# Ledger of designs, part 10: VH-VL binders against UPF0246 protein Cphy_1568

Target 1, 255 residues: UPF0246 protein Cphy_1568, of Lachnoclostridium phytofermentans (a9kqm9)
Amino acid sequence: MRIIISPAKKMVENIEALPVCGEPSFIDQTNQLLTYLKSLSYEEAKEIWNCNDQLATMNFERIASMNLKTKLTPAILSYQGIQYQYMAPEVLEKDQLEYIQEHLYILSGFYGILKPLDGVTAYRLEMQAKVNLSDKKDLYEFWGSLLYNKLREETDFILNLASKEYSKCIERYVTEDVRLVTCVFGERKGEKVIEKGTYAKMARGEMVRYMAEHKISTMSEVKKFDRLDFSYDENLSNETKLVFLKGESNVRDRK

## First folded at step 18 (VH-VL)

Design r5 (from q2 with heavy chain T28E)
Fold by ESMFold2, fold request of step 20:
Order: structure tokens, then sequence, then C-alpha cells
Structure r5 (fold): chain C 255 residues (1-255), chain A 119 residues (1-119), chain B 109 residues (1-109)
């Protein structure tokens, strides 16, 4: 089994809590993207980053001096935000870290796919960026089937905990020999399931932590997830979708 | 520890200038953007402008454009905000805040500098 | 210029109660550029929420942000004594100036 998760927009570097234990699998493609970004004018780069002038100015300076081989941070520690706060990778025990390193992949518009302890440099490049390189009109075309084929070499079962923005780069290429199963975390509103973005991110991070703590290796164990007042709903689930519904029992978990 | 330390309180006469400093420590200053805001007693926060430390590029609110200059000194890791032609309405606490490592969030704030403009 | 209007102006509550603070923008604001701050008397603002919904480092999980477009909400699920303060939203999008709301004071009832 392999687990995919989204990156985060906010990144930090020079964290020494865990060692860097590898190089990103597609570093050559990352270098192509970096060379492309360095070739852009300010206005072209700002459009790709889709951001204000303050941030565009900062990133234009960063790209000009970026080096993919120095000042590396383990990917799992570099990304920041609620999903990563609930995963809390810096406090995992050794055997839990071994589980994550074996089973978890982080998707990235810049790096493609990352193992947790791969060394990364902080960057800004959203998967939806309109990178025009090698006759490819965007990053989804640029990466093509490369990311899926990497996963397919290692597993016939992918647990999807990534947002749709990122999981599309895998979902588009899934073949019949690999099962991809998406976890959905939501609330019942009438007869519908409504996914609240913030709580979904919390649950995705907590699911990774849950799986690492229990060394989960089967689908039946994934279905037992019950943190943050979520529980599996068999009636709303199917062969490719596991639905978890949030109750209203804990006031600290309320809006 | 990452921090911003501002210069001490100032008492100024109308028509003069004030220059407030904001010294960064515990992080790489050149990879920051610094915004300046002020707050008169009992009033909301008011944005003055920003500087991207690496390039020195600035942007000012129109209200202040003719009177404010935001600068930095990379050798001392210090940002500055100078406000000229002071008026009594400029009496306020002035804050600096930093966006570090391209995070697009203002995580670090200085302690504030009280500037009093009186006759 | 994007005007942020916060409501209510004052929210009088007891410890343990849920606080819900509103920030309404005069134009659509990208979530990426909306932040919430806490400010106590004599202190600088403290970042609570960035990107409309992300919790800043070290901020307790009782604080959460939600909303998009023109309507944003800060929720404190269970008020602690230290949470009685003034709260501000800020937008810092691609059309300067950056602007703040007028604040919501959360006070002991």
Amino acid sequence: as target 1 above (255 residues)
Amino acid sequence: QMQLVQSGPEVKKPGTSVKVSCKASGFEFTRSAVQWVRQARGQRLEWIGWIVVGSGKTNYAQKFQERVTITRDMSTSTAYMELSSLRSEDTAVYYCAADFQYSNSFDYWGQGTMVTVSS
Amino acid sequence: EIVLTQSPGTLSLSPGERATLSCRASQSVSDYYLAWYQQKPGQAPRLLIYYATERATGIPDRFSGSGSGTDFTLTISRLEPEDFAVYYCQQYGDSPPYTFGQGTKVEIK
C-alpha cells in the first residue's frame, strides 16, 4: 500500500529535527522546471505564481539564486500548515517514521513526488500553474504519467489522502492493475455529505498519524479510523471511496 | 529566537521628521518583506507600506506616499520607516511586521514605537 | 480600496462559551491574503490565522478560520480567560493598500 498527500503552500527550511535521507526521484525534471522559471521575465513569473507584487518580487529574487543541492530540509518537515500540524511528523517514534518513509508520498508541482525524508529547497509552484515547457501547456501535462508509474512500480493499492488539485496527476493515469481509493472526510447535511476544507485537512493529517501509530496494512483497519469525531459510513462508501462522517460530540471540534 | 526589536518612543514637533527602526534577529533578513502599520489610540490599524528587503522595492499607501520613506540596511538587518512633515494626527504607535521565507504571512511583529507629535 | 467590516463591534461572553467573529469584504478577497490577529492592550498584534483558514504556529486549536470570497469567520470554540482581547482581520491582496477591519472586542460578560 502507498499513501499520497498534498504539499502545503507554506514552507520552512534548515530544520535539523530529522536527517535528509534521499534525493527526489524526479530531480532532473525539477531542474528543467527551475531552468524554465529562471528564464522568465518578472511579469511572466508573477502570472505563473498568481500572486501579489510583494510575493512575486520576493520569489523572483529567490528563483534567481536557487540551488537544488544546498540548504536542504526533509520534505515532511518543510511543509507547514494544518494538515502537517495534525500529522506532527517531528514527534513520531522511530518505527512510525519507518512506516511513513516506506508508505507515504507527498505530491508536488515542483518535485513531482517526494518521500518524507527527501531533501528539498523551499519553492513556490502550484500544481495548477500554467507552465509552458516542451509543448506542455501545464504541469499536469508536464508530469504526465511519470508520477503514477513511480507508484505502480511499488504497489497495486494507492490510498488517496490528497486534494483533488494534486490527486488528478495520479487519477488520470490509473490502470486496471492498481486500485486507487480516496478518503472523503465530511459532514452530513440532510442527505448530502459536505466536505469542509479545514476539517478535511485536519483529518488527512490525523489519518496519516493514525496509520503510522498502528502500522496499518489493510483496508479494514483504515475503515476503523475514528479520530476528530469521524467515523466510517459504509452506505456512502464504495470500492473507490471511503466516506468518514463527523459527529457533533466534542465542543473543541465545533466551529 | 526570531524577533523584531523597534527603536524607543519619540516626541516630535509638528513639521519635523521621525525615523523608526526595526532590527531583525534569528532569521535571514534578506529573505523578508517588512510592512509598517500604525495605530492611533482607540483606532484601527492602518497600513503605511512595505519593503521587500532583498531588492529594496517599496510600495506605500497613497495617503503617505509624499511623506514616507521605507528603507533597509542589510548589514545590520534593520528596516527603517521615516515620516516627514509630522502633524498631530500622526501621533500613534508604529509597528513593523515581517513576512519571512516567502511564507506570505506576517508572523513576526515588533513591539511598537510610540510617536507623539505635539507643539 | 477593499474595506473590511467586522461584526459585532463588541462580543460579551463568559469563559467556556463559543465566540464567532465576522469579517466582510467590500470585494472578493483571495483566501491566500486574509489573516486574523489578536491584540491585547499595550501589545502588538499576534497572528492567529493566515490564508483565511490556516492556524499559525503555536496557536491553540480552539482558534479556527473559515469563509471565502467576501465573508470570513474567526471562531474560538471554547473561550479561555486569556482570549479576551480585540481581534482584527487583514487583507493584503494584489490591489494595495493592505487594509484591516475595525476590530471586534471580545470581553468578559
Scores: ipSAE 0.653, ipTM 0.849, lowest interface PAE 2.0, mean pLDDT 90
Fold by ESMFold2, last read:
Structure r5 (fold): chain C 255 residues (1-255), chain A 119 residues (1-119), chain B 109 residues (1-109)
Amino acid sequence: as target 1 above (255 residues)
Amino acid sequence: QMQLVQSGPEVKKPGTSVKVSCKASGFEFTRSAVQWVRQARGQRLEWIGWIVVGSGKTNYAQKFQERVTITRDMSTSTAYMELSSLRSEDTAVYYCAADFQYSNSFDYWGQGTMVTVSS
Amino acid sequence: EIVLTQSPGTLSLSPGERATLSCRASQSVSDYYLAWYQQKPGQAPRLLIYYATERATGIPDRFSGSGSGTDFTLTISRLEPEDFAVYYCQQYGDSPPYTFGQGTKVEIK
């Protein structure tokens, strides 16, 4: 089984936390993207980054001096935010870290796909960026089927914990020999299931932690997830979608 | 430990200038941007401007454009805000805050510098 | 210039209660540039929430941000004694100047 998650926009460099144990699988493609970004004018780069002038100025300077081989941070420690706070990778025990390194992949517009301990440098490039490289109109076209093919070589079962923005890189290419199952975390609002983004990020991080703590490898074990007041709902789920609802209560006599 | 430490309080006469310093420690100053804001007693925070430390590029609120200069000294990891032609309404606590490592968030704040403009 | 209007001006509550603070922008603000701060008398602002919904390092789980566009909310799920303070929202998007709301004071009832 392999698990995919989203990156985060905020990144830190933390060389002293855990050792880097590997190189991103598609570092050559990352170098192509870096070369492209370095070729841009300030105005072109700011458009690609879709950001304010303060941040664009800082990133233009960063790109000019960026080196993909130095000052590397393990990917799972570099990304920051609620998903990563609930995953809490910095406090994983050795066996839990080994589970994550074997089963977890982080998607990235700049790196494509990352193992947790792959060495990365901080960057800004969102998957929806309008990169025009070799007649590819955006990053989805640039990456093509490369990311899915990497996963297909390793597994016939992908658990999707990534946002749609990122999981599209995989979903577009899924073949019949690989089962892709998406976890949905939401709450009942009247007759509808509403997914609140913050709850989803918390649950995705906690699911990774839950799976690492229990060394989960089967869908039936995934369905037992009940943290953060979420529980599996069989009626709303199907063969490609596992729905978890945030409950109003955890008492049995309240239905 | 990452910190921003500002210079001490100032008492100034109208028509003069003040220069407030903001010294960074515990992080790589060259990879930050520093904003300056002020807060008069009982009022909301008011943005003055920012500096991107690496290039020295600045942006000022129009209100302050003709009176403010924001600079930095990379050798001492210190940002400066100088406000000229002081008026009584410039009496406020002045804060620096840093966006470090391209985070696009102002995680670190100086302790504030009280500037009093009195006749 | 983007004006941020916070409501209520004052919120009088007891420890253990839930606080809901609103910040309304005069124009749409990208979530990426919306932050919430806590400020106590005589102290600098403290970052609580960045990108509208992300919790800053070291901030307790009881703080959460939500909303988008022109309407943003800070929620404190269960007030603790140390949470009685003034709270500000800030936008720092591509339309300078950067601006702050006027604040919501959360005080003990």
Scores: ipSAE 0.629, ipTM 0.843, lowest interface PAE 2.1, mean pLDDT 90
Fold by ESMFold2, fold request of step 20:
Parts: sequence; structure tokens; C-alpha cells
Structure r5 (fold): chain C 255 residues (1-255), chain A 119 residues (1-119), chain B 109 residues (1-109)
Amino acid sequence: as target 1 above (255 residues)
Amino acid sequence: QMQLVQSGPEVKKPGTSVKVSCKASGFEFTRSAVQWVRQARGQRLEWIGWIVVGSGKTNYAQKFQERVTITRDMSTSTAYMELSSLRSEDTAVYYCAADFQYSNSFDYWGQGTMVTVSS
Amino acid sequence: EIVLTQSPGTLSLSPGERATLSCRASQSVSDYYLAWYQQKPGQAPRLLIYYATERATGIPDRFSGSGSGTDFTLTISRLEPEDFAVYYCQQYGDSPPYTFGQGTKVEIK
């Protein structure tokens, strides 16, 4: 089993709580992207980053001095946000960390795919960025089937905990010999499931933690997830989708 | 420990200038942007401008364009905001806030500097 | 200039109650540039929420942000005594100036 999750936009550097253990698998492609970004004018780079002048100015300076081999931070500690707060990688026990290092992959527009303890530098490049390199019109084309092929070499079962923006780079290439199963975390509204983004991010992080604590290796074990008041719903689920519903979702109008 | 420390209170006469400092410690100042904001008593926060520390590039609110200069000194990790031609409506607490390491969020705020403009 | 209008102006509640604070923009604001701050008397603002929905480091789980476009919400799921303060939204998009809402005061009932 291999688990995929999204990165986060906010990153920190030089955290020493866990060791850097490895280099990103597609560092050569990352070097190509870095060279491309360094070749851009300010105006071109700002459009790629889709950001305000303050941030574009800061990132233009960062790219000019960026080195992919120095000032590295373990990927799982570098990304910040609710999903990573609920995963709480800093407090994993050694066996749990070994599980994560074996089974978990972080998707990235800049690095492609990352193991948790791969060394990274902070960057800004969203998967939806319109990179025009080597006749490729965006990052989905740039990465092509590379990320999926790496996963396929290691497993016939991928548990998808990533957002659609990122999982699309895997989903588009899935072959008949690999099962890709997406976890959906939501609330029941009539006959429909409504996803609230904040709760989904919390649940995705907590699912990773749950799996590490129990050394999950089977679908039946994943279905037993019951944290944050979520529980598996067999009727709304199918072979490629596991639906988890939150039980205490209603808040009374206070007036 | 990451921190922004501002200079002390100022009492100024109309028509003069004030220069407020904002010293960073515990983080890499050169990879920051600093915004300056003020708040008159009982009023909302009002943005003055920003500086990207590395390049020194600035941007000012139109209201302040003719009277404000934002600078920095990388050797002392200090940003400065100078406001000239002071008048009584410039009386406010002035804050600096930093966007550190390209996070696109203002996580760090100085304690504020009270500037009083009175005749 | 993008105007942020917060409502209500004052919210009088008891500890344990749920607080819902609104921030409405005069034109669309990218989530990436929408933040929420808490400010107590005599203190600088404290960052609570960035990117409209992400909690800043050290901010308790009871704080959450939601919304997009022109309508944004800060929710405090269960008020605690230390949560009685003034709350501001800020936008800092690509069209200067950066602007703040006028604030919502959350006070003890």
C-alpha cells in the first residue's frame, strides 16, 4: 500500500527535529523547473506564481539564489497547515516514522513526488501553474506519467488522501493493474455528502497518523477509521471511494 | 525566539517628521517583507506600505505616497518608516509586521509605537 | 480600493457559545490574501487565520476560517474567556492598498 497526500503552500526551512534521509526521486526534473524559473522575467514569473507584487518580488529574489543541495529540510516537517498539524509528524514514535517513510508520498508541483524525509528547500510552484517547458503547456503535462509509474513499481494499491488538484496527476494515468482508492470525508445532507475543506484536511492528516499508529496494510483496516467523529459508511462507498461521515456536524442556531 | 521590537513613543509638533524603527531578531531578516500599519484610537487598522527587505523595493498607499519613506538596514536587521509633514490626524499607534520566509502571511508584529502629534 | 465590511459590529456572547463573524469584500478577494487577526486592548494584532482557512501556528482548533470570493467567515466553535477581543479581517491582494475591516468586538454577555 502507498498513500498520497497534498503538499501545503506555506513552508518553513531549517527544522532539525527529524533527519533528512534521502533525495527527491525526480531531482533532475526539479532542476529543469528551477532553470526554467530562473530564466523568466519578473513579469513572467509573477504570472506563473499568480501572486501580488510583494510576494512576487520576494520569490524572484529567492529563485535567483536557490540551491537544491543546501539548507534542506525534511519534506514532512517543511509543509505547514491544518493537514500537517493533525498528522503531527514531530511526535511520531520511531516505528510509526518508519511506517510513514515506507508508505507515504507527498505530491509536489516542484519535486513531483516526495518521501517524508527527503530533503527539500522551500519553493512556490502550484501544480496548476502554467509552466511552458519542453513543449509542455502545464505541470500536469510536464510530469506526465512519471509520478504514477514510480508508484506502480512499488504497489498495486494506492490510497488517495490528496486533493483533486494534486491527485489528478496520478488518477489520469492509473492502469488496470493498480487499485486507486479515494477517501472522502464529509457530512450527510439529505442523500448527498458535503465536504467541508477544513474538516477534510484535518481528517486526511489524522488518517495518516491513524495508519502509522496501527501499521495499516489493508483496506478493511482503513475502513475502521473513527477519529474526529468520522465513521465509514458502506452504502455511500464503492470499490474506488471510501466515504467517512462526521457524526456531530449540526450546530443549533443561537440567535 | 522570533521577534519584532519597535522604537519608543514619540511626541511631535505639526509640520515635523517622525522615523519609527522595527528591529527583527530570531529570523533571517533579508528574506522578509515588512508592512507598516497604523491605528488611531478607536479606529480600524490602516495600511501605509511595505518593503521587500532583500531588494529594498517599496510600495505605498496613495494617501501616504508624498509623505512616507520606508527603508531598511540589513546589517542591523531593522526596518524604518519615516512620515513627514505631520498633522494631528497622524496621531496613532504605528505597527510593523513581517512576512517571513515567503510564507505570504504576517505572522510577526511589533509591539507598536505611539506617535502623538500636538501643538 | 477593496472595502472590507465586517458584521456584526459587536457580538455579545457567553463562554461556551459559538461565535460567527462575517467579512464581506466590495470585490472578489483571493483566499490566498485573506487573513483574520485578534486584537486585545493595548496589544498588537495576532494572526489567527491565513489563506482564508488555514490556522496559524499555535492557534487553537476552535478557530476556523471559511468562505471565498466576497464572503468570508471566522468561527469560534466554543468561546473561552481569553477569546473576548476585537477581530479584524485583512486583504492584501494585488491591488493596493491592503485593507482591513472595521472589526467585530466579541464581548462577554
Scores: ipSAE 0.668, ipTM 0.859, lowest interface PAE 1.8, mean pLDDT 90

Design r5 (from q2 with heavy chain T28E)
Fold by OpenDDE, look of step 19:
Structure r5 (fold): chain C 255 residues (1-255), chain A 119 residues (1-119), chain B 109 residues (1-109)
Amino acid sequence: as target 1 above (255 residues)
Amino acid sequence: QMQLVQSGPEVKKPGTSVKVSCKASGFEFTRSAVQWVRQARGQRLEWIGWIVVGSGKTNYAQKFQERVTITRDMSTSTAYMELSSLRSEDTAVYYCAADFQYSNSFDYWGQGTMVTVSS
Amino acid sequence: EIVLTQSPGTLSLSPGERATLSCRASQSVSDYYLAWYQQKPGQAPRLLIYYATERATGIPDRFSGSGSGTDFTLTISRLEPEDFAVYYCQQYGDSPPYTFGQGTKVEIK
């Protein structure tokens, strides 16, 4: 089993953190992207980053001096956000870190796919960014099936905890020999499940932690996830989608 | 511990200038942006301007463009805000804030510097 | 410039109650352009939420940000005594100025 998650927009560099263990699998492609980004004007770069002047200015400066081989931070500790707060990688025990190192991948617009302890530098590049690199029009085209193939080489079961923007780079290439299962964290609203971004991010992070704590390896075990008031709903789930509903346990107890 | 420490209170006469300092510690100052914000007593926060520390690029609110200068000294990890042609209306607490790791989120704030402009 | 209007001006609530604060922008603001701050009397503002929905480090989970476009919301699920303060939103639009809202005072009922 491999787990895929989204990166966070906010990144930190902490070279004093856990030691880096490994290099991104597609570091050459990342270098290609970096070279490309370095070749851009400020305006061109800003457009690609789709950000404000402040971010653009800072990122432009950062890219100009960026070195992918020095001052590296473990990927899992570099990303900041709710998902990663709830994952709380900084307080994972050794065996839990080993678990995520083995099973967890972080999707990235810049790095493609990362293991938790891959060494990374802070960057700004979303997967949906429109880049004109070579004959490719965006990062989806740039990465193509490379990311999926990496996963495919390792597993026939992918648990998708990534956002749609990032999971697309995997989903579109899924073959029959690989089972991709997406976790949905939401609230019931009539016949629909509404995903609230904040809660979804919380749940995704918590799920990863849960899996690491319990060394989860099967879908049946994933279904037992019950943190943050989420509970598995079998009726809304299927072979490719696991639906967790918030607050439903209380409703069941009242019936 | 990441923190911003600002200079002490200032009492100024109208027409003079004040320069407030903001010293950063505990984080990489060169990879940050610093914004300056002021707040008169009982009033809302008012954005003054910002500086990208690495490049030195600045932007100011239109209200202050002619009177404010924001600078930084990377060697001392200190940002500065100088406001000239002071008026009584400039009496306020002035805050510096720095973003964290180019995040465009100002996580750290100085303790504030009271600037009093009185005749 | 983008004008942020917060509402209500004052919110009187009791501990344990839910607080909902609104920040409306005069024009659309990207999610990573919106922040919420808490300010207690005599203190500097404290970052609560950035990117509209992300909690700053050390911020309790009772604080949550939501919204997009022109309408943003800060929610305090269960008010604690220490939560009674003034709350400001700030936008980091495409270009400066990075304006603040006028603030919402959350006070004890």
Scores: ipSAE 0.646, ipTM 0.874, lowest interface PAE 1.1, mean pLDDT 93
Fold by OpenDDE, fold request of step 20:
Parts: C-alpha cells; structure tokens; sequence
Structure r5 (fold): chain C 255 residues (1-255), chain A 119 residues (1-119), chain B 109 residues (1-109)
C-alpha cells in the first residue's frame, strides 16, 4: 500500500529538526523546472505562481539563488498547514517515521512526488500551474504518467488522501491492476456529503498519523479510523471511495 | 526567540517627521517581508505599506504615498517607517509585522510604537 | 482597493458558545489570501488564520477559517475566556493595499 497526500502552499526551511534521507526521485525533472523558472521574467513567473505581488517578488528572489542540493529540509517537515499539523511528523516515533517513509508519498508540482524524508527547498509551484515547457502546457502534462508509474512500481493499492488538484495526476493513469481508493471526510447534509476544507485537511493528517501509529496495511484497518469525531459509513462508501462522516455517532445517540 | 522590537514612543509637532524602527531577531530577516500598520485609539487597523527585505521593493497605501518611506537595513536586521508632514490625525500606535521565510503570513508583530502628534 | 467589511460589529456571547465572524470583500480575493487576527486590549494583533483556512502555529483548533472569493468566516467553536477580543481580517490577495476589515468585537455577555 502507498498513501498519497497533497503538499502545502506554505513551506519552511528547517535543516536541523530531522536529517534528510534521500533525494527526490525525479530531481532531474525538477532541475528542468527550476531552469525554466529561472529563465522567466517577473511577470511571467508571477503568472505561473498565481500568487500576490508580494509573494511573487519573494519567490522571484528565491528562484534566482535556489540550489536543490544544499540547505535541504525533509519534505514532511517543510510543508506547513493544518494537514501537516495534525500529522505532527516532528513528534513521530522512529517506527512511525519508518512507516511513513515506506508508505507515504507527497505529491508536488515542483518535485512531482516525494518521500517524507526527501530533501527539499522551499518553493512555490502548484500542480495546476500553467507552464510552457517542452511543448507541455501545464504541469499535469509535464509530469504525465511519471508519478503514477513510480507508485505502480511499488504497489497495486493506492490510498488517496490528496486533494483533487493533486490526485488527478495519478487518477488519470490508473490501470486495472491497481486499486485507487479515495478517502472522503465530510458531514452529512441530507443525502449529500459536504466536505469542509479545514476538517478534511485535519482528517487527512490525522489519518496518516493513525496509520503510522497502528502500522495500517489493509483497507479494513483504514475503515476503523475514528478520530476527530469521524466514523466510517459503509453505505456511502464503495470500492473506490471510503466515506467518513463527522458527528454521526452523536446524532444517533440523540435519537 | 523570534521577535520584532520597535523603537520607543515619539512626541512630535505638526509638520515634522517621525522614523520608527523595527528590529528583528531569531529569524532570517533577509528572507522576510515587513508590513507597517497603524491604529488610532479605539480605531481599526490601518495598512500603511510593506517592504520585501531582500529586494527592498516597497508599496504604500495611496493615503500615505506622498509622506511615507519604508526602508530596511539588512546588516542590522532592522526595518524603518518614516512618516513626514505629520498631522494630529497621525497620532496612533504603529506596528511592524514580518513573515518568516517568505511565507507571506505575518506571524510576528512588534510591540507597537506610540506616536503622538500635538502642537 | 479591496474593501473588507466585517460583521457583526459586536458579538456578545458566553464562554462555551460558538462564535461566527464574517468578512466580506468588495472584490474576489485571489488564491485565498485572507488572514484573521486577534487583538486584545493594549496588545499587538496576533495571527490566527492565514490563506483563509490555515491555522497559524500555536493556534488552538477551536479557531477555524473558511470561505473563498468574497466571503470568509472565522469560527470559534467553543469560546474560552481568553477569546474575548477584537478580530480583524486582512486581504493580501493580489496587489496592495493589503487592507483590513473594521473589526468584530467579541465580548462577554
């Protein structure tokens, strides 16, 4: 089993917290992207980053001096956001870190796909960015099936905890011999499931932590996830989707 | 550990200038942006301007464009806000805020500097 | 410039209650660059939420941000005594000025 998650937009450099263990699998492609970004004008880069003027200015400065081989931070510690807060990689025990190092991948617009302890530098590049590189129009085309193939080499079961923006770079290439299962974290609203971004991010992070703590390897074990007031709903789930609903146990008890 | 320390309170006459300093410590100042915000007593926060420390690029609110200058000294990890042609309406607490490692989120705030403009 | 309008002006609640604060932008805020700050009397503002939904380091999970485009919400799921303060939203979505809302005062009932 391999687990895929989304990166965070905010990144920090912390070279002292945990040691880097490994290099991104597609560092050559990343270098190609970096070279491309370095060739752009400010306006061109800003458009690609799709960010505000302040951030674009700062990123433009970073790109000019960016070195993918020095001052590296483990990927899992570089991303900042709710998902990663709840994952809390900085307090994972050794065996838990080993688990995520083996099973967890972080999708990235810049690096393509990362293991938790791959060394990375802070960057700004979302997967949905539109680029003009090697006759490709965006990063989805740029990466193509490369990221999926990396996963396919290792597993026939992918647990998808990534957002749609990132997971689609995998979903597009899924073959019949691979089972991709997406976890949905939401609230029941009538007959619909509403996903709230904050809670979904929390749950995704917590799920990764849960899996690491219990060394989860089967879908049946994933279904037992019950943190943050989420519980598995079998009726709303299917072969490709696991639905977890928040607050359902409390509603049942009040009836 | 990571903090911004601003200069002390100022009392100024109308028509004069004030320069407030904001010294950063505990983080890489050269990889930050600093915004300046003021707040009159009992009033809302008012955005003045910002500076990207590395490049020195600045932008000011239109209201202050003719009177404000934001600068930085990377060697001392200090940002400055100078406001000229002071008016009584400029009486306020002035804050600096900085992001960390180009995060574009202003996690760190100075303690504020009271500037009083009176005849 | 983008004008942020917060509502309500004052919110009177008791500890343990849920607080919902609104911030509406006159124009769409790109890339969800909306921040929420807490300010207590005599203190500098403190960052709570950035990028509309992300919690700043050290911020309790009872604080949550939601919304996109022109409508943003700060929710305090269960008010603690220390949460009674003034809350400001700020946009930094595209270009300066990075304007603030007028603030919402959360006071004890």
Amino acid sequence: as target 1 above (255 residues)
Amino acid sequence: QMQLVQSGPEVKKPGTSVKVSCKASGFEFTRSAVQWVRQARGQRLEWIGWIVVGSGKTNYAQKFQERVTITRDMSTSTAYMELSSLRSEDTAVYYCAADFQYSNSFDYWGQGTMVTVSS
Amino acid sequence: EIVLTQSPGTLSLSPGERATLSCRASQSVSDYYLAWYQQKPGQAPRLLIYYATERATGIPDRFSGSGSGTDFTLTISRLEPEDFAVYYCQQYGDSPPYTFGQGTKVEIK
Scores: ipSAE 0.640, ipTM 0.874, lowest interface PAE 0.9, mean pLDDT 93
Fold by ESMFold2, last read:
Structure r5 (fold): chain C 255 residues (1-255), chain A 119 residues (1-119), chain B 109 residues (1-109)
Amino acid sequence: as target 1 above (255 residues)
Amino acid sequence: QMQLVQSGPEVKKPGTSVKVSCKASGFEFTRSAVQWVRQARGQRLEWIGWIVVGSGKTNYAQKFQERVTITRDMSTSTAYMELSSLRSEDTAVYYCAADFQYSNSFDYWGQGTMVTVSS
Amino acid sequence: EIVLTQSPGTLSLSPGERATLSCRASQSVSDYYLAWYQQKPGQAPRLLIYYATERATGIPDRFSGSGSGTDFTLTISRLEPEDFAVYYCQQYGDSPPYTFGQGTKVEIK
């Protein structure tokens, strides 16, 4: 099986806790994107980044001097945020790190797809950015089927823990020979499941940790996930969707 | 270890200027933006402006546009905020805060500099 | 200018209780530019939440952020003695000036 997760917008560099153990599979495509970004005026770049002047100014300076070959950080340590905090990759044991290096992929608008220990440079380019390169209207067209084909070469079972923004890059191209199963983490409200963004990110990170700790390789083992007060709900689930419900939220009102 | 250390407290007369320093240490100052904020006793925080350290580009709140200058010295990893034509209502604690490594978050704050404007 | 209005002005609660703090913006604010800070007397603000919902490094899991658009919430699931402080939201979007809410004081009941 292979597991896909989203990146994060916040990135740090120069982490020494784990070694860099590879180069991103699609570094040539990343170089094309970098060349394109370097060709933009400030106003064009700010529009692509969709950000305030402070950040646009900082990133315009960064892109001018960016080098994809030096000062690299392992991808799994570079991304920051609540999903990565709950995954806690820096405290995984050696065999657990080997598990994620074999099974886990991080999706990226800039790099396409990353193994956890691939060396990366911090960047700003969201998957929804309207990059106009080589007659491609956006990054979804730019990446095309490349990311899915990479996964298909390695597995017939993909566990989707990525947000829809990112998983769309894979879902669009899934073929009959590969099973794509999405985990949904939410709360019951009547007959429907309501996803709370923060809890979903926490659960996705914790699921990766849980799978690494137990060396999980089957869907039936995934269904046993019970951390953060989540449990599998068979009635809301199907062949392509595993629904996990958080118990009723703790509310202690003053009398 | 990443930190911001500000200059000590100042007592100033109305009509004069004050220049507060904010020294960064730990890692690359040139890849940062610094915002300046003040807080009068018992009041909310008020944004003054920012500087992008690499280019030196600045942006100021309109309220301060004619009286504030934010600068930096990359050789000493220090940002500065100078406020001129001081008035008694400028009495406040002045803070610097940094957005490091393009994170788009102000994770690091200086300890604050008390500026007192009195006759 | 984007005005941030926090409510309530003061929360008087006991340790162990849940605190819910609101920040309402006069115009829509991108999540990417909404932060929450804690400030204790005589101290600088401390970043708790960035991007509306992301927990800053070293912040305990009892703190969480939620909301979008014009309505944002900071929740402290179980108050600890060290959590009694003033809390501010900030927006720093593409329409300067950057602005802060007036604060919510969480105090011992």
Scores: ipSAE 0.671, ipTM 0.860, lowest interface PAE 1.8, mean pLDDT 90

